# VHH binders against Rho GTPase-activating protein gacR (gacR), part 17

Target 1, 191 residues: Rho GTPase-activating protein gacR (gacR), of Dictyostelium discoideum (Social amoeba) (q54xt6r319to509)
Amino acid sequence: MALSTITEREKSDIPMIIDKSIQFLLLEENITQEGIFRVSPNQKQLTDLKNNVNAGYITTLDGIDDAHLISSFVKAFLREMPIPLFTFDLYHSLVDCVINEEKYDCDKIKISNAIVLVLQKLPKPNFLLAKSLISLLWKISTKSSQNKMTTSNLAVTVAPNVLYPKLLDIRSLTNANATIEFIISNFNNIF
Key: E = the ipSAE of ESMFold2; O = the ipSAE of OpenDDE; V2 = 0.75 times the mean of E and O plus 0.25 times the DockQ between their complexes.

## First folded at step 21 (VHH; framework vhh_brivekimig_d4)

Design Y3 (from X3 with A33Y D52S G102D S103L V108S; at its last look DockQ between E and O 0.01; V2 from the best seeds 0.00; counts 0 for: pae E 14.2 > 2, placed apart)
Fold by OpenDDE, look of step 21:
Structure Y3 (fold): chain B 191 residues (1-191), chain A 119 residues (1-119)
Amino acid sequence: as target 1 above (191 residues)
Amino acid sequence: EVQLVESGGGVVQPGGSLRLSCAASGFTFSSYYMSWVRQAPGKGPEWVSYISSSGGDTFYADSVKGRFTISRDNSKNTLYLQMNSLRPEDTALYYCATDYYDLGWMDSSSQGTLVTVSS
């Protein structure tokens, strides 16, 4: 289901289950979990959670106390959307800001400003969800001494689920990783 | 204060090898993933490789994959980069960092180590 369809139906800024997931992951006991967003949960539990959420049987995360399960659920949700979070149309524009940084004198502020301009083209639900997600990832990175998840590691684990073109290749993946890593690291200058 | 001191750079011919070292202090080295980044003249910084805190996981940029090997000795608080089959395009200042954008490795406190590959 398209992101806009979900938010319209729920009359919410972002999907409620994802918002709840992000809030859960922001808890101190969860954000500090080693390998958050990287460690694989029980696959049966993940599949069951996904199916139940898609079927509308689960609208809350009550009774779930597994950061790896919830983080994997969020990644799966993002990847399974028909259009990636940052959309197909903006993939090259976003990647270009980072990969061709010489256009901006390799200045992080200038690059951030360029990314801001690109992100203005996102649908509102996409932008809001991206802001929430990247904020979470940035906060996770600040706890890297505990959770072992640096911005680089987070980018590798999350970028393929949110920023990809219609035609995937190895370079696209590498560029996406670099772009998301930049966005995470420069969250405050971008959002 | 976090300190990272790179060494091992030099001038080599194409096809040659170098081994870089990064001495870390001021933080719990064994608790952090570590990265190598390089910056060629006139270019922006480029991520090269990173390694997990335990050393169990390693990752490489496509440009260096199969030629470079990242490793670490947590007992010595030292990060290593074995560079084989060096190419002119590998010419750059090499920096180590706990995170690609986190420690200000490009500031005055981190000078990097220069690798020059030329015939």
Scores: ipSAE 0.007, ipTM 0.234, lowest interface PAE 11.9, mean pLDDT 88
Fold by ESMFold2, look of step 21:
Structure Y3 (fold): chain B 191 residues (1-191), chain A 119 residues (1-119)
Amino acid sequence: as target 1 above (191 residues)
Amino acid sequence: EVQLVESGGGVVQPGGSLRLSCAASGFTFSSYYMSWVRQAPGKGPEWVSYISSSGGDTFYADSVKGRFTISRDNSKNTLYLQMNSLRPEDTALYYCATDYYDLGWMDSSSQGTLVTVSS
């Protein structure tokens, strides 16, 4: 279902379980976890978590302390949305800001300002969730000496779930990775 | 190369009106969405309005809905913004922009036109 439908039903800016998931992952012990967002959890645990959340049996994360499980749950939620987080309509506009960097003299501030303008076209729930997610990923990247997750590593595992066109191909994936990597690296200039 | 030349800015009192123009060249104007963007002193850029290539679909930021009207004349390669009921918070440098090659922003070579709304 559309993200706006979930947030209206819950009377919140961000789906509650996803907001709690991101806040859990922001804890110091979790942002320093080696391979966070990359290491796979126990797949039965992930499937059970998804089913229990969808059925309404889980409304909190009480008793769950596995960062790999929760980060994988976040990725699964994002991938399963019928419209990707950054939407189909904005895919080319966002990617073009980063891929055609010569238009901006390869100036990160100019590129970031162009991205800001594109992101203003997002529905409010999408923008708020994107801000929350990218903030988390940026913080994880600042701990890469411990967790081994650089902005490049994070982009490879996260971008396919949030930024893709209606017709997927290899070039689209490469372009999405580069775009998400830039957005993470320049979080403070964009959000 | 793409060239966009803005005009029509000025100083007005609150409640006044201005009409901005943007003369376009260097691309097939009628094939692309056009936008008005503004930047107030000390703030980041803000999308004000955009219009489809035919002019049939228009979109507005909440802050300007009902007060501003975007339009285009494809025979003159010109984009317009009619601004009514102007408020002090509308004070900004206004640029036009195009989605040519899916770009959402013109580089710093855009001159813009200054709108100042003061009591």
Scores: ipSAE 0.000, ipTM 0.235, lowest interface PAE 14.2, mean pLDDT 82
ESMFold2 (binder alone), look of step 21: mean pLDDT 79; pTM 0.797

## First folded at step 22 (VHH; framework vhh_brivekimig_d4)

Design Z1 (from Y2 with S31R S54K; at its last fold request DockQ between E and O 0.68; V2 from the best seeds 0.00; counts 0 for: pae E 5.7 > 2)
Fold by OpenDDE, fold request of step 25:
Structure Z1 (fold): chain B 191 residues (1-191), chain A 119 residues (1-119)
Amino acid sequence: as target 1 above (191 residues)
Amino acid sequence: EVQLVESGGGVVQPGGSLRLSCAASGFTFSRYWMSWVRQAPGKGPEWVSYIDSKGGDTFYADSVKGRFTISRDNSKNTLYLQMNSLRPEDTALYYCATDYYGLGWMDSSSQGTLVTVSS
């Protein structure tokens, strides 16, 4: 199911379960969890959670106090969307802003501004979810001394789930990682 | 219901100071990051400052770094923004935001507090 379909049905800005997930992860005790977004949870639990959410049996995260499970759930949700969060159409435009940084004199502000222009083309739910997600990741990165998740680490774990082209290759992955890392690092200049 | 009530705005001359406050209620204040956002006339909202739940880490936009100080008193459920060396470009409606909603400043329930810096 498309992201826009979900939000339209729910009459929400972003999918409610993802919003709740992000809210949970934003808690200090979860942001500071070592390996957040990297550590794999119990796979059965993850599968069960996914299935139950998809089936409509779970609409809240009540009783779940596992940051690794929830972060993995978020990644899985995003990857399983028919269109990546940043969309297929904008992949090259976004990546181009970062990998061809010389176009912008390697100026982070100029690059950020260019990214902003590209992101304006996102559907509303995509943009809002991206903003929420990247904000979370940025905050996580600020606690890297505790959680060991730098912007680079976070990009590697999250980028493949949110920014990819229709035709995947090794270059597309590395470019996506660099792009997401930049977006996380420059969150406040982009969103 | 979550409520954020800003106060402390006013009219000041360039170089002046103001201290904004945000009274929070309806959620466990001490568990969430807080932020200040401002919106100048004719412009979109811009991030001003973040503070973690414990008040140990603070972050500032480049435009206010060195001049503004964000702080919080969790015992009072209050967020603060000390603004020094104010400039005309700081003129804006200032809003406090919480991570409780996940989308921060996107909460339009607050009316903000107006800061006007003018000679």
Scores: ipSAE 0.745, ipTM 0.872, lowest interface PAE 0.7, mean pLDDT 93
Fold by ESMFold2, look of step 22:
Structure Z1 (fold): chain B 191 residues (1-191), chain A 119 residues (1-119)
Amino acid sequence: as target 1 above (191 residues)
Amino acid sequence: EVQLVESGGGVVQPGGSLRLSCAASGFTFSRYWMSWVRQAPGKGPEWVSYIDSKGGDTFYADSVKGRFTISRDNSKNTLYLQMNSLRPEDTALYYCATDYYGLGWMDSSSQGTLVTVSS
């Protein structure tokens, strides 16, 4: 189901459960957790959470204080969307901005400006969710001395869930990782 | 209800200094990141600076780096921006923002504080 269908039904800008998940993770005690977004949670707990959300039994995260569980739930939600967060249509446009850096004299400001133009083509719910997600990942990366999650590490664990083409090839993952790493590192220039 | 009230703006000559304040209420100030955002006449908003919840890490836009200093006093629920070596292009309406409702939330009822740098 497209993000715009969910947000129209909920009368919200971002799916409410994912918005609450990101707000929870933004807290200082969560962004400093070692291995946040990388460490796997208890799989039964993740499965139960997903089932309860899908059945409508859970509409908030009250009583859940496990950052590894919530970050894994966010990744699962993003991966299980029928169209990825950055969409199939924009995959090549986004990746090209970062992979062809010589086109922009390897100038991160010029590359960031090109990315801004591509992101303007996202549906509004996709853009708002991307902004929220990338801002969280950027904040996590600023605490990497404690949480051990650099922009590179975050890109490796997150990019496969949000940026992929309809037909994968041998370079798709490497290209997506590099692109998401750049977007996290340059959040303030892009969003 | 979260409220953010900016003050300390004024008119200053190029090369001068100003110190802005932001009084925060309605949330546990010490748990959230704060930021400054500015909007020059006829332009879109531009982020200026971020500070983490304890004041340990600070971040600046390239346009202000080395000239502006963000700080906070969690015992007074107050955010500050020290602006030195002011330039005409720093002329803008300045707002503070919080992460309480998500990164960069601003109080829609606030008026900001106007900084004018002119000869």
Scores: ipSAE 0.365, ipTM 0.736, lowest interface PAE 3.5, mean pLDDT 88
ESMFold2 (binder alone), look of step 22: mean pLDDT 80; pTM 0.820
OpenDDE, look of step 22: ipSAE 0.646; ipTM 0.834
ESMFold2, fold request of step 25: ipSAE 0.172, 0.173, 0.186; ipTM 0.596, 0.612, 0.631
ESMFold2 (binder alone), fold request of step 25: mean pLDDT 83, 84, 80; pTM 0.836, 0.840, 0.815
OpenDDE, fold request of step 25: ipSAE 0.740, 0.706; ipTM 0.870, 0.859

Design Z2 (from Y2 with S53R Y101K; at its last look DockQ between E and O 0.40; V2 from the best seeds 0.00; counts 0 for: pae O 14.1 > 2, framework grips)
Fold by ESMFold2, look of step 22:
Structure Z2 (fold): chain B 191 residues (1-191), chain A 119 residues (1-119)
Amino acid sequence: as target 1 above (191 residues)
Amino acid sequence: EVQLVESGGGVVQPGGSLRLSCAASGFTFSSYWMSWVRQAPGKGPEWVSYIDRSGGDTFYADSVKGRFTISRDNSKNTLYLQMNSLRPEDTALYYCATDYKGLGWMDSSSQGTLVTVSS
């Protein structure tokens, strides 16, 4: 189901379960956890959680304290959306800002400003979820001396779930990583 | 000119093992992240694994974690993928790619290496 359909039905800015997941991960004990977003959970537990959420049997994450399970659930939710978070329509515009950096004299501020203009074209639910997600990833990266998750590490594990073209090719996968890494690293200039 | 040449594919029974290699040239191999991507017949590409410049950090798609191991030998400009406990779902054409400026694979002559897992 489209992100806007979920947010309209819930009368919310972001799907409630994913918003609760992000807020859980923002807790100090979770943003400092080694390998957050990288370490895999028990796959049966992840599959069960996904199925129960999709069936409507679980509407909160109360009683779940496993950050690796919840971060993997967030990635799975994003990957399984019929339209990726950053949408198919904006994929090339967004990636071109980062990959063709010579167009902007390799100036991070000019690149960030170009990204801002592209992101303004996102549907409101997509923009709000992207801001919330990237804010979380940026905050995790500020604790990288403890959690070992740099912006590069986070981009590698998250980007395949949120930024890809409708017709995927090999180069598209690595372009997405570089683009998401830039967006996390420059969160304060972009959002 | 950047070149990436994959090898080591073949036909194997379910539960079997294969080791893929990727020979790299035309860029400073040790300065860039490397990855494996696969494409099953009639489907789009799927990322499989990433490895950092030194080989110290590795990342895997959930579907292959615990079964596949990515590695590299920077002295030989070679990337590897050890594939154990192979399943029919792993049947695909496998490619290596570089994170050189985030552009991905650049070798126009690469055809990948085919892995077929069949009884």
Scores: ipSAE 0.018, ipTM 0.433, lowest interface PAE 7.2, mean pLDDT 83
Fold by OpenDDE, look of step 22:
Structure Z2 (fold): chain B 191 residues (1-191), chain A 119 residues (1-119)
Amino acid sequence: as target 1 above (191 residues)
Amino acid sequence: EVQLVESGGGVVQPGGSLRLSCAASGFTFSSYWMSWVRQAPGKGPEWVSYIDRSGGDTFYADSVKGRFTISRDNSKNTLYLQMNSLRPEDTALYYCATDYKGLGWMDSSSQGTLVTVSS
């Protein structure tokens, strides 16, 4: 189901189950979990959770106390959307903001401003969810000494699920990783 | 120009093994983290493994952990991926990529190497 369809149906800014997932992951005991967003949970549990949510049997995360399960659920949700979170249309625009800059280290503000302009083209639900997700990832990165998830690690694990073109290749993957890493690292200047 | 050339792919039965190689040129190989990624038909790209500059730290996707081993030989500018206990779901094009920390990830025009696991 498309993101906009879900949000329209729920009359929410972002899907409620994802919002709850993000809020859960923001808890101190969860955000500090080693390998959060990287470590896979029990696959049967993940499959069951996904199926039950999709079937409408589960609308809350009550009783679930597994950060790896919830983070993997979020990734799966994003990956399984018909359109990536950052959309197909904006993929090249976003990637170009980062990859085509010769002075990557010196022009962070310039790059951030360019990304801001591109993100303004996102549908509202996409933008809001992206903001929430990237905020979570940024916060996770600030706890990297505990959870071992740097911005680079997070980008590698999350970028393929949210930023990709219709025609996939290795360049699209590496460019997406770099772009998401930049966006995470510069969250405060972008959102 | 940065160039990465993958090799070692082929057809193997479930439970079999393959060893992939990535020959790197056009940059200081030993200065960069390296990674393996794969893409199966009809699926998005998937990160497989990455290794630090010296080879002391290695990381794996859970789907391959315990079965795959990433390594590197900086003297030969070569990255390796030993794949054991292969499964049908491992079928994919495998690519190597550089991690230019500070500048993001960088790839080459490589076409990857195809790994097919089938009975």
Scores: ipSAE 0.000, ipTM 0.196, lowest interface PAE 14.1, mean pLDDT 88
ESMFold2 (binder alone), look of step 22: mean pLDDT 80; pTM 0.812

Design Z3 (from Y2 with S31K D57E G102S; at its last fold request DockQ between E and O 0.94; V2 from the best seeds 0.00; counts 0 for: pae E 5.1 > 2)
Fold by ESMFold2, look of step 22:
Structure Z3 (fold): chain B 191 residues (1-191), chain A 119 residues (1-119)
Amino acid sequence: as target 1 above (191 residues)
Amino acid sequence: EVQLVESGGGVVQPGGSLRLSCAASGFTFSKYWMSWVRQAPGKGPEWVSYIDSSGGETFYADSVKGRFTISRDNSKNTLYLQMNSLRPEDTALYYCATDYYSLGWMDSSSQGTLVTVSS
């Protein structure tokens, strides 16, 4: 189901279950967990959570305190959207801002400003979810001495779920990783 | 219910100092990041600073680095912003926000605290 349909039904800025997932992950005991967003949970637990959410049996996270389960659920939600978070239409525009850095004199502020202009073209639900997700990932990265998750580590595990073209090639993953890494690192300049 | 109340604004000369406070209630203050956001007349909101839940790490917009200091007292549920070497471009309505919600939350009933830097 399209992201805009969910947010309109819930009369919310972000799908409620994802909002609750991010609220949970923002707690200090969760953002400091080693390998958050990288360590896989028990796969049956993840499958069960996805099925219960889809069936409407779970509308909150009450009784779930496993950060690796919840972070993996967030990635699965993002991957399973029919159109990726950053959309197919904006894939090349976003990637080009980061890959073509010499156009911006390799100036991170100029690159960030170009990304701002591209992100203004996102549908509002996509922009708000992206802001919420990247905010969380940036905060996780500020705790990398404890959780061992740098911006590079986070990009490798998250980018494949949110930024990909309609036709994949061997450069697609490398370009997406670099782009998401830049966006996480420069969250405060972009959002 | 979450409440955030800002205070400490006023009129100061360029180069002056002010200290803003934010009294928080309705949530476990010590568990969440806090931030300051400002809005100058005729402009959109601008992030100023973040502080983590313990106060151990702080982050600043480039425009205020070296002049502003964010801090918190978790025993008093209060957030602070020490503003030194104030400039006319710092003139704005200042709000605090909490990461108790995923997008951050500012109390919609809050008026903020106005800082005016004028000769």
Scores: ipSAE 0.375, ipTM 0.748, lowest interface PAE 3.5, mean pLDDT 87
Fold by OpenDDE, fold request of step 25:
Structure Z3 (fold): chain B 191 residues (1-191), chain A 119 residues (1-119)
Amino acid sequence: as target 1 above (191 residues)
Amino acid sequence: EVQLVESGGGVVQPGGSLRLSCAASGFTFSKYWMSWVRQAPGKGPEWVSYIDSSGGETFYADSVKGRFTISRDNSKNTLYLQMNSLRPEDTALYYCATDYYSLGWMDSSSQGTLVTVSS
C-alpha cells in the first residue's frame, strides 16, 4: 500500500503507527540506546509486529519497550513501501546535489538549498515523514558518544530503506548513503 | 492534553533583550527534547534552538548563535529562551515545540509569543 493511500485512509499527516514509532524513539532514553537503528531485534518479534500491524491487529505500540525493535520496524515499513520515501523520481536529483557538490562550490548551504528545492517535489506525506525521520536521526547522531551511531553509521543503516532507484547497483547504494548522511548532518538547513 | 504556553514577547529596540518562557503540561517534560521555532511575517518557519531532555546539550541556528540561550527547568516544566542583542530580523512569532510530537511545532496548537524588534 502506498504511503499516500495510508494517510488518506487514516486522515493523518503520516502513517499513525510510524508517527507513534517515531514519538517513542524520540524519548531521550531511546535516542541514547547503543546501536539504535543498527542492532537487530528478535526477528520473530519483528515479524510478528509487522504482520500484526499489516493485518490491522496492532494500531498502537502499547506495551512495547524495545527501541531496537521499533527502529527496525520503522526501517522495514519504509523499505516495504511500493515507492521509497524519497521516491524513485527524485533519487537522481537528490543524489546529484551531494555527489556533484562541485556544482555548488562544495558549499553546504548551497547544497542544502538545492536539496530543499528537490524535496519540494515530494508528496506531502513523504515530506512530513522524511522531516520527522531525519530529525530523529539527527538527534540520535548528536548522542553518538553514548549510542555509537554517527551520521555515517545511521546513513548506512537507513539510506537503503528510504532512498534508492528502480535499478539498484553498488554505486546507487554508496551514493544514497552519502546523500542521506548529508541530509542528516544538515537537517536544520534543509528542514 | 499537551499544552505549551509561550510568554515574554514584546516590543524592544535593536540591541535589547527579551526572555521568553514556555510553560509545558500534559506530558513528561523531562523526557523530551524541546525547541524554539519562529516565523517572521511573510516567511516560513525557522528553527531557532534545540535543547536535549537534561539541558546538557543545546543547539542554535547560525543566525542566533552567540546571542540566544536556550535553557530549561525540568522541575518547573518550563523552557526558556534568553535573547540578547536583538536585531530587526529577529522579529517574529516565537513558538515552543516539544519532541513529544514527531513533527514538533507542526503538531502543536500553541499560539506563540510575538517579538518585535524595531527602532
Scores: ipSAE 0.850, ipTM 0.920, lowest interface PAE 0.6, mean pLDDT 94
ESMFold2 (binder alone), look of step 22: mean pLDDT 79; pTM 0.802
OpenDDE, look of step 22: ipSAE 0.489; ipTM 0.793
ESMFold2, fold request of step 25: ipSAE 0.194, 0.250, 0.200; ipTM 0.627, 0.683, 0.643
ESMFold2 (binder alone), fold request of step 25: mean pLDDT 80, 81, 80; pTM 0.814, 0.818, 0.810
OpenDDE, fold request of step 25: ipSAE 0.830, 0.761; ipTM 0.912, 0.889

## First folded at step 23 (VHH; framework vhh_brivekimig_d4)

Design A1 (from Z3 with S54K; at its last look DockQ between E and O 0.76; V2 from the best seeds 0.00; counts 0 for: pae E 4.3 > 2)
Fold by OpenDDE, look of step 23:
Order: sequence, then C-alpha cells, then structure tokens
Structure A1 (fold): chain B 191 residues (1-191), chain A 119 residues (1-119)
Amino acid sequence: as target 1 above (191 residues)
Amino acid sequence: EVQLVESGGGVVQPGGSLRLSCAASGFTFSKYWMSWVRQAPGKGPEWVSYIDSKGGETFYADSVKGRFTISRDNSKNTLYLQMNSLRPEDTALYYCATDYYSLGWMDSSSQGTLVTVSS
C-alpha cells in the first residue's frame, strides 16, 4: 500500500504504527542499544508482527520491548512500500547532489541546500516520515560510542530500504549509501 | 496529552540576554531528546538546539553556537535555553520541541514564546 494511501486512511501525517515505532526507538534505552537497525531480531517474531500489523490486529506496540525487532520492522515497512521513501523520481536528483562533488566543491552547506530543494518535491507524507526517520538516525549516530552505529553504519543498513532506483545497478547502492550518510550527518541543515 | 508550554520571551536590546523555559507534560520527559526551534517573521522554522535525554550531549545551530546554551532539569520536566549576546536576527517565536510527536513542535499545544531583539 502506498504511503499516501495509508496516511489518508488513517488521517495521520505518517503511518501511526511507524510513528509509534519511531517514538519507541527514540527512547534513550533504545537509542543506545548496540547494533540498533543492524542486528536482526527473531525472524518469526518479525514476521508475526508484520502479519498482525497488516491484518489490523496490532495498532500499538504495547508489550513489545525489543528495539531490534522494532527497528527491523521499520526497515521492512519502508522496503515493502511500492515506492521508496525518497521515491523513484527523486533518486538521481538526490544522489547527484552528493556525488557530483565538482558541482558543489564539497561545500556541505551548499549540498544541503541543494538537497532541501530536491526534498521539497516529496509528497508530504514522505517528507514527514523522512524527517522523522533521519532525525532518529542522526540521534542514534550521536550515541555511536555506545551503540556502535556510526552514520556510515546506519547508512549502509537503512539506505537500501529508502533510496533506490527502479533500475538497480552496481553503483546504485554505493551512491545511495553515500547520500543517506550525508543526509544523516547533515540532518540539522537539511530538515 | 503531550503539552509543551514555553515562557521567558520578551524584548531585549542587542547584546542582551534571555532565558527561555519549557514546561513539559504528558510524556516521560526524561527519556526523550528535546529541542528548541524558532520561526522568524517571514521565514520558515529552523532548529536552534538539541539536547539528549540525560543532558549529557548538546548540539547547536551554527548561528547560535557559542551564544546559546540548552539545558534541562528532568526532575522538573523543564527545558531551558540561555540566550546570550542576542542579535536582531535572533528575533523569532521560539518553540520547545520533542520527537515524541513526529512533528514535535508543530503540535497544537505549543504556543511558543516571542523573543524580540531590537535597539
């Protein structure tokens, strides 16, 4: 189901279950979990959670106290959307902002501003969810001494789920990783 | 219901100081990052500062770095922003924000506090 369809149906800015998931992950005890967004949870539990959420049996995360499960659930949700969070249409535009260093002379502010312009083209639900997600990832990265998740590590684990083209090539993943890493690192200048 | 109530704004001359407060309720304050955001007239909102849940780490926008200090008292569920060496460009409506809500400061309960820096 498309993101916009979900948010329209729920009359929410972002899907309620994802919002709750992010809220859960934002808790200090979860942000500091080693390997958050990288460590795989019990696959059966993840499958059950996904199925129950899709079936409408679970609308809250009450009783769930597993940051790895919830972070994996979020990744799965993002990857399973018919359109990636940053959309197919904006993939190249976003990547070009970061990869074309000659264009921006490696000026982080200039690159950030260019990204801002591209992100303005996102549908509202996508933008809001991206803002929430990247904020979470940035905060997680600031706790890398505890959770061992640097911006680079987080980008590698999350980028494939949110930024990819319709036609995948060898460079697509690398470029996406670099782009998401930049966006995480420069969250405060972009959002 | 999450509530954030800002206070401490006012009119000051350039170079002056103000201390903003934000009283938080409706969520476990001590477990969440907090932030200050501001919106100047005719401009979009911009982040000012972040603080982690324990107050051990702080972050600042380049425009306020060295002049503003964010702090928190978890026992009082209160967030603070000490603003020194204020400039006219600091004039804005200041909001307390949390990521407890996806959009944080944009909730209907946040009214903000007005800071005006003028000679």
Scores: ipSAE 0.591, ipTM 0.821, lowest interface PAE 1.0, mean pLDDT 91
Fold by ESMFold2, look of step 23:
Structure A1 (fold): chain B 191 residues (1-191), chain A 119 residues (1-119)
Amino acid sequence: as target 1 above (191 residues)
Amino acid sequence: EVQLVESGGGVVQPGGSLRLSCAASGFTFSKYWMSWVRQAPGKGPEWVSYIDSKGGETFYADSVKGRFTISRDNSKNTLYLQMNSLRPEDTALYYCATDYYSLGWMDSSSQGTLVTVSS
């Protein structure tokens, strides 16, 4: 189901369950958790959570205190969207800003400004969810001495779920990882 | 109900200083990052600064680095922005935001505080 259909049905800017998931993960005890977004949860718990959310039995995360479960749920939500968060249409435009950095004199501010222009073309729900997600990932990366999650580590685990072309090739993952790593590192200049 | 109330704005000449405050209520202030955002007339919102939940790390936009200082007092649930060496381009409506909102979207009770730098 398209992200815009969910947000229209809920009369909200972001699907409520994903918004609450990100709010939970923003707590200091979760941001500093070692391996956040990388460590796998109990698979049965993840499957049960997904099923209960899909069936409408869970509309909040009350009583769930496992950051690895919630971060894995966020990744699963993003991966299972029929169109990736950054969309197929913008994949090449977005990746080109980062991999062709010499076009911008390897200047992170100029590259960031180019990315801003590309992101203006996102549907509003996609932009708002991207802003929320990347803000969280950037904040996690500022605590990497504790949680061991650098921008590179976060990009490796998150990028495959949010930025990919319609037809994959051997460079698609590397390009997506580099692009998402840049966007995380430069969150404050982009959003 | 979450409330963020900004104050301390005013009219100053270029080179002047102002100190902004943001009184927060309705959430556990000490658990969340806080930020300042500004919106100049006819422009979109621009982030100004972030501060982590304990005040240990601070971050600034290049346009204000070296002139502005963000701080917080968790015992008073208050966020601050010390603004020195003000320039006409700093003229904007300033408001604070909290990570309690996953998007940092505007609280309906927040109206910001206006800073005007002119002579």
Scores: ipSAE 0.293, ipTM 0.693, lowest interface PAE 4.3, mean pLDDT 86
ESMFold2 (binder alone), look of step 23: mean pLDDT 80; pTM 0.814

